VHH binders against Jacalin-related lectin 10 (JAL10). Designs and how they scored, part 34

Target 1, 292 residues: Jacalin-related lectin 10 (JAL10), of Arabidopsis thaliana (Mouse-ear cress) (q8gwi7)
Amino acid sequence: QKLDAIGGKGGKQWDDGADHDNVAKVYIRGGLEGIQYIKFDYVKDGKTIDASIHGVSGSGFTQTFEIDYQNSEYIVSVDGYYDKSGTMQALEFKTNLKTSEVIGYPKGTTKFSLGGVNGKMVIGFHGSAGKVLNSIGAYLTTAPPTKSQLVGGLTGGEPWDDGSNYDGVKKISVTYISTLIRSINVDYEKDGQVVTRYHGMKNGDTEEFVIDYPNEYLISVEGTYNILPDDNVLVIRSLIFKTSKGRISPTYGFVSGTKFVLESQGNAIVGFYGRDGGAFDAIGVYFSPIPS
Short names: E, the ipSAE of ESMFold2; O, the ipSAE of OpenDDE; V2, 0.75 times the mean of E and O plus 0.25 times the DockQ between their complexes.

## First folded at step 20 (VHH; framework vhh_8pnl_2)

Design b15 (from j5 with M107L; at its last look DockQ between E and O 0.63; V2 from the best seeds 0.69)
Fold by OpenDDE, look of step 20:
Structure b15 (fold): chain B 292 residues (1-292), chain A 120 residues (1-120)
Amino acid sequence: as target 1 above (292 residues)
Amino acid sequence: QGQLVESGGGLVQPGGSLRLSCADAGFTFDKYAMAWYRQAPGKERELVAFIYSGGSTEYADFVKGRFTISRDNAKSTLYLQMNSLKPEDTAMYYCARGEKDYWGYRLDVWGQGTRVTVSA
């Protein structure tokens, strides 16, 4: 998605493109006469790309804004200030995790906001520049899923990870026996196809929780984990699932021990990860914005 | 295999106490895990208390120290001492016995149940 450039109409057009995975760093040189130049380091295929400056290097000062792209940080929006001449005077960047300082001198200017679309991230910029930055636009893409914390036994068994490359969850089958969860089977939707992933031991009572994807989304995983008394192993003891339609699954397993809730407001669960050591040791999820 | 026979259920006022018994004639408890389940009308069966073959005990969160599971090997009887009973505890209570299956226990023998009603 291309967002039109905002600001003045002067200067030469520049376009860094949309063929990036993220933005790693922003460089802004500001002066009394406006933003002198802006520069971005982008991320592509896990590597940083050093882009050219847009504008000129004058007698101003340079400030940088770093995005921790390795830890799933991304730019959500940019606030800007331009004067009556169409010169960019100040910029402020907002990520999903933090907000930059206002860089420049915003007094007596017109304020605008670029981006701020739910579930989207900025992956590129375009605009115009001459002796100063005149305008700025952005390219948006779908924000990547975020990984929840892992809950339960964090050191036992073997790790597994379905990833987040699914459109949604269609069905969860839970196998449990007396005091613990043994396994989960997850039917994912991916590009119109169903992909099933199996984790844990399948022996025991199995119950299914069906989600009406794409009309309904899995949004919450709750449960308990506790140490098995005789084995001294921390494992998942119970699970409960909730959907975007307010449906709540039955309680699977044994409600004992420490309670946990994996939920992120406005987001759906699109993947699972965890640990399995015979018993179902640990569980985590991936969150992705619910499509509007 | 012998059958489990529950007893001790009845009507009790909130805050009252009951002691449930489960007779398991002919069995030695050290080999088996024992459990108490309950099922209220319109609700799913839920595990209340569990005693492992080794003797360790575990309780559902809703028990909150109110119930005690125990067994008497000499009498081949499982017990559930229920104190501070609440209306929410109203249910059919079942005892079960099972053997270890890898990391868990598969309960394969069940009693007929005994009804507990907590009402003012």
Scores: ipSAE 0.750, ipTM 0.917, lowest interface PAE 0.6, mean pLDDT 94
Fold by ESMFold2, look of step 20:
Structure b15 (fold): chain B 292 residues (1-292), chain A 120 residues (1-120)
Amino acid sequence: as target 1 above (292 residues)
Amino acid sequence: QGQLVESGGGLVQPGGSLRLSCADAGFTFDKYAMAWYRQAPGKERELVAFIYSGGSTEYADFVKGRFTISRDNAKSTLYLQMNSLKPEDTAMYYCARGEKDYWGYRLDVWGQGTRVTVSA
């Protein structure tokens, strides 16, 4: 999806195109006369691609903003500030992980936002520039699912991974005993069909948490992990789930040790991964943007 | 084989103390994990304190240092020392025991309960 350039009239058109996997780095020279140039390093097939400078090149002050693309960082939006003469005076970049400084001098300008479309990331830019940057536009694509950290016992048991290729979670069944989680059973939806994945031991008390997918999404997994006395293994001790409608499950298992929260603003959980063996050792999730 | 029998419940003033006991006639008392649970009217049964076969203990957050679980293996008796009692501690208190089952313990023997009432 191509977003039209926003800003002042003037300058000559430039277009870096959309044939990129991500943005690696932004270079901006700003000053009292406005943004003098902008340059992007893009990513294609794991390698960086240097695009042209847009504006005037030269010595002087240059600000940079790096995107940690190798760890799933990407640009979600750009705020721009242009003045009545048609000069871009300031820019601010927002990723899924952080926000840049406001680069330049935004006072007395018109502010706009480029991007910020639910579930989309920026993979290219276009605009107009002459002696200064006049306008900027963007190319968007669907953001990939992201993988949470793994929490719990990181070395015990055997790894498992359901992946992220599901439309959503319809039900979680948790089997537990007095002091620990034994297993989870996840009912996913994929192309209108239920796909079930089971991880852990079947003996214990089993309770279900039903999610009214697609009208409701699983958005959070919380719980605790601790060394289990007598067994001396680090395992998940408790779990609690939350949905997009504000529903909260009972606490399964027994709260003990280090608290964890696996959630990401604007995202639903669409897959699980973890470790299990004689116990339920560790848990992680995949996030995907919630449909609008 | 063994049956759990709780005792020591009763009526107590806020801020008071009680000591609950749970006797088990089982031969292999030291092989069990044991626990105290409670159930207030209209509420789900909840774990209060857990003592592992090896002697380690764990407590629910609401205990906040007020209760102490202990066991005397020679007497086959489990205890719960309850101090600084509050009206919200009013419940039926149950002891439970179980054997090791893979990792952790499966509690499968329960007592009939002893009532604790905390009232001014």
Scores: ipSAE 0.673, ipTM 0.875, lowest interface PAE 1.1, mean pLDDT 89
ESMFold2 (binder alone), look of step 20: mean pLDDT 80; pTM 0.817

## First folded at step 21 (VHH)

Design e11 (from b14 with Q1E G2V D24A A25S E44G F62S S76N K86R M92V R115L A120S; framework vhh_vobarilizumab_d1; at its last look DockQ between E and O 0.76; V2 from the best seeds 0.72)
Fold by OpenDDE, look of step 21:
Structure e11 (fold): chain B 292 residues (1-292), chain A 120 residues (1-120)
Amino acid sequence: as target 1 above (292 residues)
Amino acid sequence: EVQLVESGGGLVQPGGSLRLSCAASGFTFDKYAMAWYRQAPGKGRELVAFIYRGGSTEYADSVKGRFTISRDNAKNTLYLQMNSLRPEDTAVYYCARGEKDYYGYTMDVWGQGTLVTVSS
């Protein structure tokens, strides 16, 4: 998605393109006469790519804003100020995790906001520049899924990971016995097809919780974990699922021990990971923005 | 014949106490884990309390601090002491024998159940 450039008229057009995975670093040289230049380091295939400066390097000062792209940080919006002459005077970058300082001098200027679309991240910029930065636009893409914490037995059993490359969850089948969860089977939606993943032992009572994807999303996993006294292993004891429509699954398993909740406001669960050691040891999820 | 027989159920006021018993016969009682389940009207059967062979106990969060599971191996009897009873504790209570199943237990023997009604 291309967002039109905002700012004044003038300068030459520049376009860094949208063929990036993220933005790693922003360079802004500001001066009393406006933003002299802007420069971005982009991320592509895990590598940082340097882009050219847009503007000129004058007698101003350079400030930088670093995005921890390796920790799932991304730019969500850019606020700015430009004057009547069409010169960008100040910029402020907002990520999903933090907000930059206002870089430049927001004096007597028109304020604007670029981006801020739910579930989207900035992956490129375009605009115009001459002796100063005149305008700035952005390219957006869907924000990547984020990984939750892992809860339960963190060291026992073997790890498994379905990943986050799914569009949603369509069904969860939970197998459990008297005191613990045995397994989960997850039906994912991916590109219009159902992909099923199996994790854990299949012996026990099995119940299904169906989610009406794409009209409904899985948004929460709750439950309990506790040490099995006989085996001295920490495992998941119960599970409850919640959807975007407010539906709550039955309680699966034995509600005993430490409670946990895996949820992220505005996001849907699109993948699972965990550990399996004969019992369902640990569980985690991947969150992705719910499409508007 | 392997058999479990519950007793002690009845009507009790909120805040009251009741002690359930489960008489076991036909098997070596001390070699098995035991459990109490309950099933309220319109709800599924849920595990209430569990006692392992080694004596360790576990309770559902809903009854923790109020119920106590114990056993007298000499008498082949399982008990459930229920204190501070609430209306939501109303259910048929079942005792069950637990058979080791990998890391967990599967209940393989059940009693007929005893009704506990908590009402003012």
Scores: ipSAE 0.807, ipTM 0.948, lowest interface PAE 0.5, mean pLDDT 95
Fold by ESMFold2, look of step 21:
Structure e11 (fold): chain B 292 residues (1-292), chain A 120 residues (1-120)
Amino acid sequence: as target 1 above (292 residues)
Amino acid sequence: EVQLVESGGGLVQPGGSLRLSCAASGFTFDKYAMAWYRQAPGKGRELVAFIYRGGSTEYADSVKGRFTISRDNAKNTLYLQMNSLRPEDTAVYYCARGEKDYYGYTMDVWGQGTLVTVSS
């Protein structure tokens, strides 16, 4: 999706395009006369793409703003400030993790916000510039899911990862015995098809928790982890699931030890990862914004 | 034949105490974990207390500090000391034997149950 440039008229149009995976770094040179230039380093297939400087070089100091794209940081929105002469006077960048300083001099200007669309990220910019930056627009794409921390026994068992390329969770089947979790079986939806992933051992009592996707979303995984006394291994002991409709599963397994909650405001769970072996050692999730 | 026989249930007033016993026969008692479960009317069975082969114990949150599980391997007997009883503790209490199942235990033998009623 291409958002039209906002700001003053004037300057010559420029367009970095949308063929990027992320933004790595922003370079801005500002001064009393406005933003003199802007430059973006983009990421494509793990490589930095060096885009052109937009504006003119001059006296002053270049400020930079780095995006930790390797750890799932991305730009969500940009606030801009332009004056009556059509000059961009200040910019402020917001990511999913942090907000930049306001770069430049916003007093006496018109403020606008570019982006901030739920579930979207900026992957490219365009605008107009001459002696200064006059206007700025953006290209948006669907933001990738974010990964929770892993909880439980972090060294036991073998790692597994369903990934995050699913539309949602339709059903979770939990197999457990009196003192611990044995396995989960997850039915995902992907492009109208059910994709099933199974992790753990099959011996035990199995119960299903059905989610009315897409009218209902999985939003929370809670539970406990503790040492098994006779085995001296740290494993998941209990699980509880919660949905966007306020539904709560039974407690599976046995509540013992350290409580955990994997949830993120406004997000659904769209994938699981973890560790299993002789037990169900650890669990983590992927979050993605709930569609509006 | 492997057998577990509970005793010691009865009617008790809130705040009272009871001691349940479970006599085990037909197997090598100290080679198994043991547990007490309970089943309230209209509910499923729930684990109340667990004693591992090594003697470690675990308790449901609802009974911590009030109930104590213990075992006497010489007498092949499992115990549950229940103090500060509440009406919500009313249930049939079952003794269960735990067989090691890779990690953790599967309950493979159950007693007949003994009724505990906590009412004023």
Scores: ipSAE 0.599, ipTM 0.854, lowest interface PAE 1.6, mean pLDDT 90
ESMFold2 (binder alone), look of step 21: mean pLDDT 90; pTM 0.906

Design e12 (from b14 with F27S; framework vhh_8pnl_2; at its last look DockQ between E and O 0.82; V2 from the best seeds 0.72)
Fold by OpenDDE, look of step 21:
Structure e12 (fold): chain B 292 residues (1-292), chain A 120 residues (1-120)
Amino acid sequence: as target 1 above (292 residues)
Amino acid sequence: QGQLVESGGGLVQPGGSLRLSCADAGSTFDKYAMAWYRQAPGKERELVAFIYRGGSTEYADFVKGRFTISRDNAKSTLYLQMNSLKPEDTAMYYCARGEKDYYGYTMDVWGQGTRVTVSA
C-alpha cells in the first residue's frame, strides 16, 4: 500500500521503494531552515540496506532513530510539521513499541500524520527533496505477528511450532486427564481453508472450544503450570481461552500451580507453539493485529 | 480389576465434619494414585482431591484447606477428611483409582459413591 506524500511542493521526487521487510534506522539532519535531509536504512532478508540521503547535508546536525527490527519493532506512523514554504520542519516516528523525539524544529504551520493504519507497518518511504526535505510518503505492508513468551516446562519434551502463517483460530480441542493437559488440536483458518495441527498425547477427555472466525478472534490463553508429582516434570495443568467477543471457555484440566496469561492488547492469536512429551509441557502463541 | 467401596457419607449441618473412606479390596493399593471426585445434582463430576503414588496431594480450588486426602497403604484405604462443610458441598462423592499412564494417571476404577448432604 502506497500512501501519498505529505508536505509542501517543490524539490525532486525520490522513492526508496517498497521492496523491504522493515526499517532499521532513520537519519535526519535538521536545521533552522528545515530538515536538510532524511535517510533510511532498510531491512531486506535479514540484512540492513543503506539508502541514499534525500536532501542535502547542510550546517545542521544529524539525529538518528533506531528501530529494533530484530525484536519485531516496526514503524507504525510518522508525524510531521511543514511550513508555508513547503519545507519540512520536524518529524516524529512512532513504532509499535516506542515514539521518537520530535526531530527538527516543530515550527511548521501544518501538522500531519502519515500512516497509523491498524495492522500495518512502514517498509519504505518516498517523497520530494531539494535543499531541504519537502514531502514524505510511505509504503505499508501487513505487520508481522509477534511471538509470545513460552510458558511452562521450557526444557522437557520436544518443541513444536505451528508458526504464524494463519489468518485465525477456528477451534481448539483440548485433551486432558485428572491433573494435567495432554494435548491441544488447533483448527486454523488459512486462505479460506481449515488447517488442523495436533500436539501432544491424545489419550484422555477431549473438549472443544469453537471460535466464530472471522467474526470472532481468539485473544487470550490463560492457565496454570506446575510440577507434576511422581514424574517431577513441569507441565501445563489447566487452560482457559478468551475471545474478542468476551466469551470465555471452560477451564480445561486442573488448576494447579503458577498462573499465566498470554494476551496482547489489540491482537489476536493466530498460531501456537510449545513443547510436549507425553504431557503438554509448554505453550506459547503468535499475536497478530485484529483487522479493523 | 479391583473394587472400590466408599463409606462415611451422611447428613451433616453446615460447619460440620465428615470422614469418608474408600476401601480397595481388589488390588495392590500402593501401585495406584487415588482421588476423590464429587457430583452434585445437575452438575458434572469434578475432582476434589488427588493423592499421587508418592504421597503428594492436590486439591480443587473450592476445597480451600477444608479437606484432607490421605491414604493408608497397609489398610488399602483412602480417606477424605472434610471439615467446615458447606451446603454447596452436597454431592455424591466417588473414590477413584488411577493407573500410571505416561505422565500422570488415568482414573479407571471407580466406587459406587457415598452421598454427602450438608443442610441446616
Scores: ipSAE 0.739, ipTM 0.905, lowest interface PAE 0.7, mean pLDDT 95
Fold by ESMFold2, look of step 21:
Structure e12 (fold): chain B 292 residues (1-292), chain A 120 residues (1-120)
Amino acid sequence: as target 1 above (292 residues)
Amino acid sequence: QGQLVESGGGLVQPGGSLRLSCADAGSTFDKYAMAWYRQAPGKERELVAFIYRGGSTEYADFVKGRFTISRDNAKSTLYLQMNSLKPEDTAMYYCARGEKDYYGYTMDVWGQGTRVTVSA
């Protein structure tokens, strides 16, 4: 998805394209008279790609902003500040993990925001530049899945991780007894096929919660965790699931202790991870943007 | 093989009280977890209150503050004191016991039930 350039008129158009996996580094030379140039290092197939300088390469200091792309950092938006003469005076970059300093001098300017579209990341830039940067636009793509916190007993049992390489969740089966969760069984969809993953013990009552994927998405897992009396172990005690259509499952297990909610606005759950052993110790999820 | 026998059910007005008892004739009572469950017409059986072998208690959210589970190991008897009864408490009430099954307790022995009716 290409966002039109915003800013002043003037300069020559430039376009780094959209054939990138991420942005690795931003180079900006800003001064009292405006942003003099900008340059982006991009990522493609695990390697950095050096793009052209856009603007004038003069004397002075270049400020940089690094994106930790190897650890799932990516740019979500850019705030820009341009003046009446058509000069970009300042930029501020926001990632999923941090916000850059405001680079340049934004006083007396018009502010705009580029990007900030839920579930999208920037993979390329375009704009116009001459003696200064005049305007900037962006190319967006769907952001990669993100991993929730793990909740429950964080040291008991053994870890497991289904990963996030699934299109969606079609069904969750929960096995429980009166006082705790024993297991989950997840039916994922991957390329039109069902992939099933099972975690925990089989003894108990089993209930199914069916999601009409892709017309409906799993969006929330909530429940409780507490020390189980007599066993003295911190485990998941109850689970509830919610979908994009407002459907809410029954409460599975037994509500006791600390409540948790695993959800992320605009995202569906596309994978699970956790810990289990003699009990269902802990649960976490992967989020991926819901298709529009 | 233990046998559980419930008693103490009956008809009561809203706001009233009942005390249920469950006698366990065939076991070393204190080695089991004990619980009360209920089943209303058209509903699934649900846990009301649980008393662990170690003496800890837990209550379903709908009954906390109104009911008290207790046990007398010397008499091999489980109790449920039910106060502030509401029409939605109308159900067959069952006692159950279970052995430790790795983590938690699996309730394997059930009584025949005692009926509680709460009506205006």
Scores: ipSAE 0.625, ipTM 0.848, lowest interface PAE 1.3, mean pLDDT 89
ESMFold2 (binder alone), look of step 21: mean pLDDT 82; pTM 0.830

Design e13 (from b14 with F27R; framework vhh_8pnl_2; at its last read DockQ between E and O 0.89; V2 from the best seeds 0.78)
Fold by ESMFold2, fold request of step 22:
Structure e13 (fold): chain B 292 residues (1-292), chain A 120 residues (1-120)
Amino acid sequence: as target 1 above (292 residues)
Amino acid sequence: QGQLVESGGGLVQPGGSLRLSCADAGRTFDKYAMAWYRQAPGKERELVAFIYRGGSTEYADFVKGRFTISRDNAKSTLYLQMNSLKPEDTAMYYCARGEKDYYGYTMDVWGQGTRVTVSA
């Protein structure tokens, strides 16, 4: 998705394109006369790509803003400030993790916001520049799934991870006994195909929670974890699932100990990870934006 | 394998008390976890209280400190002291026992139940 450039008239058009996975670094020279130039380092296939300087290069100091792309940081929006002469006077970059300084002098200017679309990230920029930066636009793509914290017993059992490369969850089957969760069985959808993943032991009572994907999304996993008496291990004791249509599953297992809630506003659950052995030790999820 | 026999049920006024007993005629009572379950008309069976072989106890949230599970291994008997009874406690109460099953206990021997009715 290409967002049109916003700002003043003037300068020569430039376009870094959209063929990037992320932005790695922003270089800006700004001052009382406006933003002198801007340059972006992009990421493609794990390597940094240096783009062109947009504006006038020269001796002096540039400010930089690094994006920790290897730890799931990405740009979500840019605030810009331009004046009546057509000069971009200030910029401010916002990521999913932090906000840059305001670079430049925004007083007496027109403010705009570029991006800030729910579930989207910036992967490229375009605009216009001559002796100064005049306008800036962006290319957006869907932000990658994010990983929840892992809850439960963090040292017992063996780790497992379904990943996040699924379109959604169609069904969860939970096997449990009177005092704990034994297993989950998850039916995912991927490219119109059902993909099933099973974690834990099958001995116990099994109940199914069916989700009407794609008309309905799994949005919340909650429950409890506690030390299991006699065994003296920290494990998942109960689970509850909630959907985008306000449906709530029965409580599976036995409510005991510390309550947890794995949910993220505006996101669906698209994958699970955790730990299991003889018990269902720990659970975590992947979130992805619900289609608008 | 022994059978479990519950007793002590009956009709009681709201706010009253009952003591349920469960006798286990089996030979190895001290090897089992024990529990009380209940089933009201039209509802699923639910765990009330659980006592582990090691003596630890756990209670359903609806108990709210009103019930106490205990066991006497010498008499091979499980108890449920029920105080401050409410009409919603009306149900058939079942005793169960189970063996260790890797982690936790599988409850596989059940009594026939004793009826508790709480009515003004």
Scores: ipSAE 0.686, ipTM 0.881, lowest interface PAE 1.0, mean pLDDT 89
Fold by OpenDDE, fold request of step 22:
Structure e13 (fold): chain B 292 residues (1-292), chain A 120 residues (1-120)
Amino acid sequence: as target 1 above (292 residues)
Amino acid sequence: QGQLVESGGGLVQPGGSLRLSCADAGRTFDKYAMAWYRQAPGKERELVAFIYRGGSTEYADFVKGRFTISRDNAKSTLYLQMNSLKPEDTAMYYCARGEKDYYGYTMDVWGQGTRVTVSA
């Protein structure tokens, strides 16, 4: 997906293209008269590619913004300011993990935002430049799955991780006893095949929540966690699931303690991870963009 | 195997009170967790209150401080004091006994139930 360049109409067109896997580093030369140049290091096939500067190297200052692409960091959006002459004055980069400082002098009269599309990441830039940076656009692609926070008992039981290499969730079987969750069984779809993963002990009452993949996606996991009396362990006490069609599962288990919601706008849950033992201690998910 | 027998149900006006009892004929009452469940017509059975072996208590959200679960181990009896009753509390109320099952308790013995009707 190509996003149109934002900014002034001056300068010569430049285009780094979309044939990249990620952006590794941003270089900005700033000055009082505006951003003098912008440069990107891209990632392709696990290696960094050095691109040319767009603009002119003047007497300003150089500031860099590094993206930890090796740890699944990627640019989500770019905010900026440009003045009446169409000169970029300042830029701010947002990744899925952090936000850069405002680079330059935000004294422009027009503020803009580039990107910020749910489930997308920036893999390339284009724009115009002369003696200064005049405009900036971006190329987007589907973002890789994102790992949620882990909620519940973070030290009890043993860790497990199904990963994110599934196309969707087809069914969740929840086993519970009295006041707590005992286990979950997840049926994933991967390349037209069903893959089932089991987590926890199977002793208890089991109920199933079926999801009509690929017409329906799991989008939210809610629940509660609390200390279990007598055993004195922090565990998941209840679970609720929501789908892209607005279906809500029954409440499984017993609502007790701290509420949590694992949800990401525009994304589906495609994997689970957590901790379990004699009880279901903790739960987390992987988010992936819902196919358009 | 122990038998649970509920009592104390009946007809009460909104805002009224009832005290349910559950007698356990077994000899090892203090080894079990106990709970009150209820089932309204057309609805699934739901947990109302839980009392652990150690004496800790938990309540469903709809209880909102209106009910109190307690136990007398010497009498092998479970109680549910219900105050500020509402029409939506109308249901068959069941007591259940739970054995320790790794973490938590599995309810394995149930009473026959006692009917609570809240109506003006």
Scores: ipSAE 0.802, ipTM 0.943, lowest interface PAE 0.5, mean pLDDT 95
ESMFold2, look of step 21: ipSAE 0.622; ipTM 0.858
ESMFold2 (binder alone), look of step 21: mean pLDDT 83; pTM 0.836
OpenDDE, look of step 21: ipSAE 0.754; ipTM 0.913
ESMFold2, fold request of step 22: ipSAE 0.666, 0.656; ipTM 0.869, 0.867
ESMFold2 (binder alone), fold request of step 22: mean pLDDT 83, 82, 82; pTM 0.837, 0.832, 0.837
OpenDDE, fold request of step 22: ipSAE 0.797, 0.799; ipTM 0.939, 0.940
ESMFold2, last read: ipSAE 0.668, 0.643, 0.680; ipTM 0.873, 0.858, 0.879
ESMFold2 (binder alone), last read: mean pLDDT 83, 82, 82; pTM 0.836, 0.836, 0.833
OpenDDE, last read: ipSAE 0.799, 0.795, 0.800; ipTM 0.941, 0.938, 0.941

